# VH-VL binders against o27280, part 28

Target 1, 266 residues: o27280
Amino acid sequence: MDSMNVPEVLEIKRIVEESESVKTFIFSWDFRREVRPGQFVMVWDFRDEKPMSVSLIDPVRSEIGISIRRVGEFTDRVHGLSEGDLLGIRGPYGRGFELMGRDILLVGGGIGMAPLAALADEATARGMRVDALVAARTADELLFLDRLEAAGVNISTCTDDGSCGFKGFAHERLLTLEENHDMAAVCGPEPMMFQVMRILDERDVPAQLSLERYMKCAVGICGQCCLDDTGFRVCAEGPVFWSQELSRVREFGRYRRDPAGRRVPW

## First folded at step 1 (VH-VL)

Design lA12 (framework fv_libevitug)
Fold by ESMFold2-Fast, scan of step 1:
Structure lA12 (fold): chain C 266 residues (1-266), chain A 124 residues (1-124), chain B 110 residues (1-110)
Amino acid sequence: as target 1 above (266 residues)
Amino acid sequence: QVQLQQSGPGLVKPSQTLSLTCAISGDSVSSNSAAWNWIRQSPSRGLEWLGRTYYRSKWYNDYAVSVKSRITINPDTSKNQFSLQLNSVTPEDTAVYYCAREPDYYGSEAFDIWGQGTLVTVSS
Amino acid sequence: QSVLTQPPSASGTPGQRVTISCSGSSSNIGSNYVYWYQQLPGTAPKLLIYGNNQRPSGVPDRFSGSKSGTSASLAITGLQAEDEADYYCQSYDSSLSGVVFGGGTKLTVL
């Protein structure tokens, strides 16, 4: 039996309120089990289990953090928990981000900024120049700005309503930013990631994109193990994919699948 | 109802450029839910996919490895059509050429609407 | 040479069941959807089956598709004279990064 496939019951050490709808839950972690930015864990409240990206990796304090947005029954229950309460954690799972070069662009939308915040910490620790484009619907939904500023990240923002930074979409703001990054990492709503990927492809910037919907597949919960049209084994290769891999998946950014496997627009 | 109508010359000399056009009615060449393909058919090689063009925020092209160095597929949004240019043709390029729609609804690489076909002969 | 292998011919009588096979590898049929086309003489191919086993609107339920491992098959039940045509399977090949077709099967209705 693989120990990562059995939930470990951990005490919530600290809770950080990131916004009205997002909290980060912090746990003590034994770093003999390596955790890399871009990986996720399964969070179990003793009733339901959901995949959540790791948003904080702190080997100095021996802590990991998991950021959770309130979107339904499971997340509502977890948001009702307090410091000292217990959750089951298994993992980490999935392929993490790879760092290359001297300059990295991060493009995050909403809760997608969570795994990118962990990546920003690692990139800055390696001495990389980090530019982050943080996108949300409104200013109060922009996440981790203070943490990114403290790390020395160069921040650009955009909001759909214009309440902070550029008024518009992430890809529109990206067109006004420097073209010469060695790599990029992208996480957020799939249509946003698709549009950003296309601009980065045009600029010949290699990008890695993290796809939340494939996290369940990576732990064997999904009955499909391959991305349409590519032959990738999603259970083994996600949730982080290189842009050249995703450019072959025409379903990316346009369709999802319902429980019966039928194509449904986003 | 979607229809594809092809036009172009049926005879091309070796080393010249083969040029064909496919006019679209009932759909838009810039539809973000479809791709527009060229496929050829010959007795010696059977059905061969040549490439596609599609719009998804900007225009993209995918080309078969065997023709990639000499093929261009271009959309024309003002005329609602797309074209095939194949450079440096040889007798092996003799085939019936079809344009075809690939809608996202059926999954990638399903060709649900085809043009009537154009026989192109490459000879001196 | 075709990447996907089909028998060059098949035959049957009206009312009979006929199957046409299509064999590939892990990089195409083993990992990707299979599509089937019917081509009548002098016409463009017509989409008959998509997504391994789904029929487009207007295709009779006498036509069905299936996939197992690296192989697929097209079944025609209650064969009719109008079914006499060439049939082609199609998939995507991830190692070639492109669409691949079978060599075609000429179906004769006796």
Scores: ipSAE 0.000, ipTM 0.409, lowest interface PAE 16.9, mean pLDDT 83

Design lA13 (framework fv_libevitug)
Fold by ESMFold2-Fast, scan of step 1:
Structure lA13 (fold): chain C 266 residues (1-266), chain A 125 residues (1-125), chain B 110 residues (1-110)
Amino acid sequence: as target 1 above (266 residues)
Amino acid sequence: QVQLQQSGPGLVKPSQTLSLTCAISGDSVSSNSAAWNWIRQSPSRGLEWLGRTYYRSKWYNDYAVSVKSRITINPDTSKNQFSLQLNSVTPEDTAVYYCARDYDFGSGEYYMDVWGQGTLVTVSS
Amino acid sequence: QSVLTQPPSASGTPGQRVTISCSGSSSNIGSNYVYWYQQLPGTAPKLLIYGNNQRPSGVPDRFSGSKSGTSASLAITGLQAEDEADYYCQSYDSSLSGVVFGGGTKLTVL
């Protein structure tokens, strides 16, 4: 609602169980408020408010979906909700992905596939050719495979433990894939994204990477907003960044800053 | 819901090591979204943050400068708990000790959303 | 010897507005978020405000926070007897590399 800091209370229309730890909550949405893949909303359970990526954008059904992984108190409470229950939603916020070219690569790790699933839907609707590398620690954490297949996406999988597809990390699997792409979009654990970015940079493939840790900055809640070497304001520009921007940041994927501002390796 | 339960001795002799544990239920000590803190409170010094431990691909610890040479905070993933050891205690270490969760998105947030009940530790001979 | 400065006491009568201040420097409040905690006698502190001005669910809307420059304040409107408690502000200090608290304010409801 414009600049107002008030969540809209929406009814949970449908819940899709994506895995034992992930659910997608679907709401009716008025598309006079535009929402793009890569953007997030603030989800309020009337106790706490947390940022969640939009994983489904369906103007035909007038629906959005928000995929939530169970990782703590807030997400445990939300996972306990049923169809017909209410949640507060405000947004969308942040910079979304930009589509360019005709052939694109998506590289997602775990819940990082959520914003990429929405992007895959838009890209295929535009007639683009989409290849997706879906990575997770185990087979149970591979998300949206049926939805991606239904959309006509060419899917490759890998798991750290070898329980599905290639045994190994996303960047190791990517090295065995030599197809050229006009752009890539990447979302997942930061060390994975860093390794993937390096390979894409060597192949001259421009990539967009979603840094979910900067979602709070995008809604104006900023404590530490600048990346080391870029000097740009992540709260104004994130959570999605181009690889050209991130390649100038020595911090990305190599170290982070602890609460003290000290460099700590990943 | 998330709950923190503290245990450990309430009386420690000067020069010895103060040891407390904090058992976690409803969350994992290795949750990538959380950090696990020790905070103490005394009438003379008020609330003092002592340090935190957290998991982000590997374990990290941050300690307050005032106690850094004497403090260790250790996670135990098998028991889903974390501990405090404070060496060479003096009567000035007498305080109520709290464990607390900081829910950290990596966005510069440092607030304690869940607290243990507190443990009074008296340092006396 | 608290890093953040609060008045040691505040008071009001039921129905009044009370404001508790918290003053710091550019290395803490000036560049970082401010949080507020309520502590009832014999209990652990309870989070009241996070992110300068946000309320957790279950905290009445008569509690609000604000921040300007190197100072922050907690406002309590429609003061009630059950609001009698100690209130603590908290931030992060980049120079000390750690979490810092105010000295606390004892609020008495007369």
Scores: ipSAE 0.000, ipTM 0.384, lowest interface PAE 18.0, mean pLDDT 83

Design lA2 (framework fv_libevitug)
Fold by ESMFold2-Fast, scan of step 1:
Structure lA2 (fold): chain C 266 residues (1-266), chain A 122 residues (1-122), chain B 110 residues (1-110)
Amino acid sequence: as target 1 above (266 residues)
Amino acid sequence: QVQLQQSGPGLVKPSQTLSLTCAISGDSVSSNSAAWNWIRQSPSRGLEWLGRTYYRSKWYNDYAVSVKSRITINPDTSKNQFSLQLNSVTPEDTAVYYCAREGYDSSGFDYWGQGTLVTVSS
Amino acid sequence: QSVLTQPPSASGTPGQRVTISCSGSSSNIGSNYVYWYQQLPGTAPKLLIYGNNQRPSGVPDRFSGSKSGTSASLAITGLQAEDEADYYCQSYDSSLSGVVFGGGTKLTVL
């Protein structure tokens, strides 16, 4: 009858253009359905359904936001929609981030900054000190800088091409930042997350990492979500994992899954 | 079952407007689960997608870059049909024109009209 | 000119297996579903395969699709005389924001 597994048809209340390739779609939300940073929803355009991280959680305005990067047919169709159009939303699903201690480091690459932006809002509301390392290929691909600044987050940037902040990769920039945090949260390309995890492990900082891009089934009955060494199902047991859990997975940082679920090297 | 039936003139003079209509039975042109497409086929260009119209909370159009400045695709909910208007035609617009449905279940072109040969000549 | 590349022709004998390839790029086949259509002379194309490897009701199971990286294939097993037709692959191209087709393959049953 009444189940989170049935899509609810919601009106697009507002669209924020974050970059040339990224838009945030904002919907009214009934917060009797609890949503936490790090969780995802299934977005249904009445043809296909895709998992998307929640990037805005605003109980005061009774809104959620979903940030979508244009990468294929589904996302191209969704990007063509306007305020007032309808989408189906099912969820939320998955394990969200856990907050511990007094301070947190966020490390986000590209669209991986989306779930971390929602986490930053929760951490600052809790009174935590938040440092964010925001990484992208170019300055135009850095996301959520204005939101993070407005929330009182201490921001560091890096771009591969040096167009904003440090010239280089996230892990290279991290080596020049303060060593002590009570915890960290990381989301972005898997090779970036692997390098960042190694540095945080050496600093004895517990980290949570989000593996969203491999999800194919919201309920966890999907072979493509299974990691080779541990048998973890990303959509059932993730998408958020502690670094201690991921350190046991030889696949992490070395191999990826293609759209057909095949194991291929990075 | 869904059926698409095309109508319109098969001869158009250069610089004039090409107009075709596709009548729909077995589905609604305003169905939220379908999009309504025009596709043409010629020996020189092969199969070429021209554009689509579809309803969500309002009507939308997508057009191929190659024709975007000359093309209009319009639904007519009262007659349950949609039309193609292509302005300023040249002999290179000579082709067999098809209307086609993109269906919810497949997301592919699951039903096609019979095709209309349009010749652009003086 | 077609965005997706197919061989212009293919052939086989009755009962044999034939495969038709379709090559693209990361912006189309690499990121999007692939569809296959059969066109008999004088008729509109008919949907054979959607979603890379799914078959519509009424299409025989001897037709199957597959996708690997930026390429796709249509396989026809137990080839029959009535399979002689033109075959087209189709995808969506994210960089063009539009539907793209292959050039077509004329299959001859010898």
Scores: ipSAE 0.005, ipTM 0.445, lowest interface PAE 14.4, mean pLDDT 84

Design lA3 (framework fv_libevitug)
Fold by ESMFold2-Fast, scan of step 1:
Structure lA3 (fold): chain C 266 residues (1-266), chain A 121 residues (1-121), chain B 110 residues (1-110)
Amino acid sequence: as target 1 above (266 residues)
Amino acid sequence: QVQLQQSGPGLVKPSQTLSLTCAISGDSVSSNSAAWNWIRQSPSRGLEWLGRTYYRSKWYNDYAVSVKSRITINPDTSKNQFSLQLNSVTPEDTAVYYCARDYEWLGFDYWGQGTLVTVSS
Amino acid sequence: QSVLTQPPSASGTPGQRVTISCSGSSSNIGSNYVYWYQQLPGTAPKLLIYGNNQRPSGVPDRFSGSKSGTSASLAITGLQAEDEADYYCQSYDSSLSGVVFGGGTKLTVL
């Protein structure tokens, strides 16, 4: 049985409650099968499977972590599990983030901080200067702040309601931050990522963006994920894309698809 | 309402440069939701996409492989228009040339009137 | 040769249903949206169907599009004399990094 194609049944070693709606599930992992920040795994609860970004990569402890937000039936069932319970994990899948230069800006919204937290760990371990802009609707939805601080990351926060840090959206906060970075990585709601990408492009900062909707297509689950005339094939290219590639995708940040395949504005 | 108005010579000699312009009204050439295309049509090759230019924080160009070495598509923001230059033309470049907008995921929703370009001595 | 394959001609009588096929590969129709254009003699092509199966404002509901795998179809129900035109399918081809068209179908209303 291939580890990429068949779920390995793993015991939940530890659960970390990140917020009222987010938990990180930690598993022992054999690092002969390398995992990189930006990659995802398929999580199987023996009824349904869903793609989840890897949020912790710890070769020293031989552990990976997967952070899951409670948003529907599958995630509600998984949130009901305890340490010692079993989940099926297959992967990793997808293109991970690439690190270059001496300094990096991370821009994360909500659960989008999950893959960026893993990236922050790698970047700081490589001696890079890491600045993170962490955005959420409210203070209670800001994720991984303590972990980022422990890693030595320079943190800026913003909330839509002003309950922590800058009052406003991520792109509004970004306009007031330092312009000079060798690269950026962005993950969060697609309209946020589009606005952030445009600002980074104007500043000539190369950015990598992680798109959740392309994770399903990368494993062959949804044939409608590659919807734009630019013709990206997520099986070879996603879920992490360079901003130069995404600037050419007209649907990015503007439209999504309902279950019938109809165009719906964000 | 969007309108595309084409202008340029209808007769070009072999080895010369074909130059056409498409003037835009009802939209901006730098609109982030649009891309501005050149498409030609001939009896022998049918409809053939040549390339496009578009603005998304910076200008991008995409060109068909068949013409990439000879083609330039340029926007002019001050005049709200875009142009086609096709170098080293041959009789095989004889076609009706259209400019067209593609908008979001809607496809080519507005077309220019078309310009018959004959490449002949 | 066109990248997308259409029959060169189709015909029907008023009131009938006519279907025009468009065949491609995994790099174009299999991965990307399909569009359909109607071209009356002496005019520019006009957008008829976008996004596989959506109609722009002003296009009658007797025109419909569908896509399955690497093939697409345009259906015209209640065929009318004014539907006599050339019809072109279009997609994007990921391997060519460019827009591709079908060879066109001349629809004759008998």
Scores: ipSAE 0.000, ipTM 0.451, lowest interface PAE 12.6, mean pLDDT 85

Design lA4 (framework fv_libevitug)
Fold by ESMFold2-Fast, scan of step 1:
Structure lA4 (fold): chain C 266 residues (1-266), chain A 122 residues (1-122), chain B 110 residues (1-110)
Amino acid sequence: as target 1 above (266 residues)
Amino acid sequence: QVQLQQSGPGLVKPSQTLSLTCAISGDSVSSNSAAWNWIRQSPSRGLEWLGRTYYRSKWYNDYAVSVKSRITINPDTSKNQFSLQLNSVTPEDTAVYYCARSDYYYYGMDVWGQGTLVTVSS
Amino acid sequence: QSVLTQPPSASGTPGQRVTISCSGSSSNIGSNYVYWYQQLPGTAPKLLIYGNNQRPSGVPDRFSGSKSGTSASLAITGLQAEDEADYYCQSYDSSLSGVVFGGGTKLTVL
């Protein structure tokens, strides 16, 4: 119980540079603390603590990986670290993805591919057929393509600027993909996820979507974690939700909250 | 095939309520995949979406912000139709009014009514 | 003013290619599907293109749609006299939570 709330100081075993702005930090992990795709950990640099999705789960090597995009002071400091340096890790937290059926679709935008890469590994290990739609603004922001290919995943790409694959957005590319999936998992910008959810609902494909914006509530304080219409508490019930849970949430895909808690359009 | 047939008064006085009805054949107003829309067309505003009604587990309405305070779109399952009520009309509400079917998730209007010219004049 | 911007007119001769543009923003065309309608004089609009580039049954393959960033285009190849009509683009605007239309383009076949 309490062991999940005490940070463990871990050595960075290996760093993989995924792109100009994204690195994966790999740590030894004691799998007596179960970790599932879609869960996150709190990463502590001994000054600040931030939530990060788990992108690699490897019980054979006894390792987890955490993929971090450079977006501010904390992530800039963490990106400056080297193999052998120390970080505090506590968790895992949150509801992970559930695997159903034989054939699954993954739809990821940018860093949203991080939790989906871990899910792809588990699904392929279970003998499932995996199709992945990997979306980014530009070709150099497409993540985990080599890892997905090595796992036997069928990959489709799209970029906003047309620098790799289909020119356009994930939901536009999705219209050209096969409709024979038993479930989908989606992670990326909320406007993208909203449009993807609409298509999957029409196809009667049950979808799971990850709402990472509420990970601040990781310690179980739920006052800041409610969704507008449904009363779901993301810290207790998320970050992964089924599409039917989100279809009537007024905030999803339309608004985010500023630091004062005021609604801001996407 | 699906057809939409409009009926209602073509002349309305300022400050009164505009009321139009759209009768549906070839589909059910309570179809889970369909949404039922009102759209108007005028020289001053062009094509303008007013709102929609649709059934999933219960009835829902979405309204354009420009008319939200004055508009009601209401289904009638017994007559297989839906209606538009627009309160407190002004001459700026003069337009050709269309009913149209779309999908719940997609906003492409695949079937349209014939259109009704509504003139708001004293 | 229309939320989506179209040229007010376009023209071509039979057999030629004509392109009609539609410009929006990140909250509409940039994030959502684009639809195109043809309106013949005295009639209701007819759906020509849905999902940016798909044709309904019965729409000839001379009509095609495309989308790039916050802009969309309708292309008509092998232009015919019967194509003379008003053309409208449509999207959904996430910031308005509503359907938005272009101002329309009057196509004249010379």
Scores: ipSAE 0.000, ipTM 0.393, lowest interface PAE 18.1, mean pLDDT 83

Design lA5 (framework fv_libevitug)
Fold by ESMFold2-Fast, scan of step 1:
Structure lA5 (fold): chain C 266 residues (1-266), chain A 121 residues (1-121), chain B 110 residues (1-110)
Amino acid sequence: as target 1 above (266 residues)
Amino acid sequence: QVQLQQSGPGLVKPSQTLSLTCAISGDSVSSNSAAWNWIRQSPSRGLEWLGRTYYRSKWYNDYAVSVKSRITINPDTSKNQFSLQLNSVTPEDTAVYYCARGTYDEYFDYWGQGTLVTVSS
Amino acid sequence: QSVLTQPPSASGTPGQRVTISCSGSSSNIGSNYVYWYQQLPGTAPKLLIYGNNQRPSGVPDRFSGSKSGTSASLAITGLQAEDEADYYCQSYDSSLSGVVFGGGTKLTVL
């Protein structure tokens, strides 16, 4: 018996413009293949393939959504597509978020809110109380506020420039919020996630953090097969990690790796 | 290979506390990927989930609403086991009690052998 | 009464296909995964299906699960005498904030 992952060619059913730079592409999905918040799919435009987090999981409508930020040649081409056009999708892949306890804090920065929006839907459906801290550089980069509100989520916002909500960074806003959560989930720029993790660790709140740079490792596409200071195989672990795992990684939040494996400061 | 071994008395008097233990081998009670559950089975009520304990930077407990006021589930990391205490028992608490390892998806992949507990005078 | 509804009994002959249903509501099956367990007399339940339709290693491909809306089904093809057992469905109920089970189905192989 041989099993291979092959992209399924799917029609773009609906496109939601989340902001000037972010669109959610919605596809019909056969939920005999389960999808969990925190997992990603490989999106193929018949030239290149890129990992994208699943941002909507709707078994009632038989739909999934994939939110894509316009940042390069591939995403620019995908943003040029229309409803009725085709994309290849394979997956899902990677470790999804685990839910525990009765209340959860979500902390998202920019496009990092995409997997957290799907998680908010699952947490709410499971009867959890959900608080979300939504952070961005500017007001126009705050994502999914209407969707989170519709799901019954308690929302706090912050922007670096003060154009919406608290003026400052996510970790500064977090210091002014109540400390009582059973768990947290965090997605966003790595320096933001590092600062947030430190505060949650001090509060003894278990956190799961999603790291974009490890999505390729989960499907066996990896420039680094293991983290240099931990020795475990990153390809088997990502993209979601526990804060206890990341607190042992010297490079998390401090530097990244280039294609040759050399350290580059954030 | 994970194995769960139960121990405790098979007879408890009404109004007393029912106490059972479940010893774990092949996994740690403080594993951050597992939850440790008690489930009972009786002809009148079928299978009933009672609650769980699990470790994620700190210990958590979840209890079924029907028993929440009477139940405590506690881990013992030194012995790699967890226990059930159910207070103020009545004959309706007569059942086969199972311990089980749960996953974050809330299914039970390993079960103990079961212990019949009879509540009578 | 159990939160999830199963028929109390089912039967078939060797080689037949048998289906066992499990019915719930939007707060349990409608929003959460369904799991199935097989219980032989005198033994603990054994996980048969997880995540609506996935099989643990060691479970024959004759067993399959499915879910639609607020209902789920366990199908057994090529029925064998050794399949005679009690079968239980399980889900999570958000209204109860807890795990819920079906009442069980006694499968008899004639």
Scores: ipSAE 0.014, ipTM 0.569, lowest interface PAE 8.3, mean pLDDT 85

Design lA6 (framework fv_libevitug)
Fold by ESMFold2-Fast, scan of step 1:
Structure lA6 (fold): chain C 266 residues (1-266), chain A 123 residues (1-123), chain B 110 residues (1-110)
Amino acid sequence: as target 1 above (266 residues)
Amino acid sequence: QVQLQQSGPGLVKPSQTLSLTCAISGDSVSSNSAAWNWIRQSPSRGLEWLGRTYYRSKWYNDYAVSVKSRITINPDTSKNQFSLQLNSVTPEDTAVYYCARDLPEYSYGMDVWGQGTLVTVSS
Amino acid sequence: QSVLTQPPSASGTPGQRVTISCSGSSSNIGSNYVYWYQQLPGTAPKLLIYGNNQRPSGVPDRFSGSKSGTSASLAITGLQAEDEADYYCQSYDSSLSGVVFGGGTKLTVL
């Protein structure tokens, strides 16, 4: 417990530039602290602390990776760091993905591909067939394509602007893919996840969805991690939920929280 | 050592239902790791996948579009076998019918096959 | 006739390299794995290649697979008399929601 809740100061071993706006920071990790795909860690830059999904889990090299998109002051500071610099890491936290069956579908939007990349590595190592639908606004924002290809994943892409693959949204691309899957894992913008969930429910494919909404507390004592009409707390009971659990949440896919914590439409 | 052994009639009349059974030894029909397929082969159409059944948290079936309206593939856990029923047969359904297993390791690759059963559809 | 297109025949002499092609579309080979089978006369097909280029245990390394775009190929190096057989490619077709096969290639070892 205490070791999980106390930040460990770790040296940045390697930095991978995934895109203009995304970097993966790689650290040596003691795997006596188990890490599963879909879990997150708290990253501390000695001024502020933010939750980040684990995107690489490599027990052979004793490494984890954390992928961070540049979207504000904290992430701007972290992006300015170099190999050899220090960050505080605590965790892992949250419920990870559960692998089931033999044929799985991953649907990722933008940075949502980060936890799915870790899941793809585990699924392919288990001999599962993995299909990934990788979605972004533009070709430059598609993430982890080389890594997924190296792992043997069967990749479909879509971009809003048509600069790579299908021109359109993830759920529109999914409608043109008619393969049967034993399960799906979905991570990305909440409106995308809602539309994808509806299609998978119609196809009777059980889905796990990762919600990375406002998490200001790793142990679930903060109400800002709450899903509106069920009382679910993402950091305590998530971030991964089965589609059957989310189908009962009126807020999912329709409303978000502003900085004051008030409900606003997407 | 997994073996698949087929049984069923070799001759079926047009408009009747074709019924074949595949008995499994060395594995369980309800094994979470396996899927159980029916494939046929004819000189005119070559190899044609008909469908599969498999168990995960529940039973799933996938059927080829060309036969979906006429086909049923059913597992029988008590006898450790699975069956094919193909309704309203025509002479074009004449083929050698194979049952086959695929594993997650091989995705849709069929690693074990039955011996094959020649089915002739004639009056 | 077949969804995936293979040449109907191929031939080679012992020790030679032979390549068998398999052509499809974006809905099958372009988006999904390719598999290869060997069928000896009077027997069921045997899995040679899965996942585009992987070999099951017991398949000699003389057999290899590759995929580029909407096409795939099976290469047999050091051709031997016992390689004389029919060879079939397989993929999954997303538009058909099912497994599809090539028409087969009869390989003759001269």
Scores: ipSAE 0.000, ipTM 0.401, lowest interface PAE 16.5, mean pLDDT 83

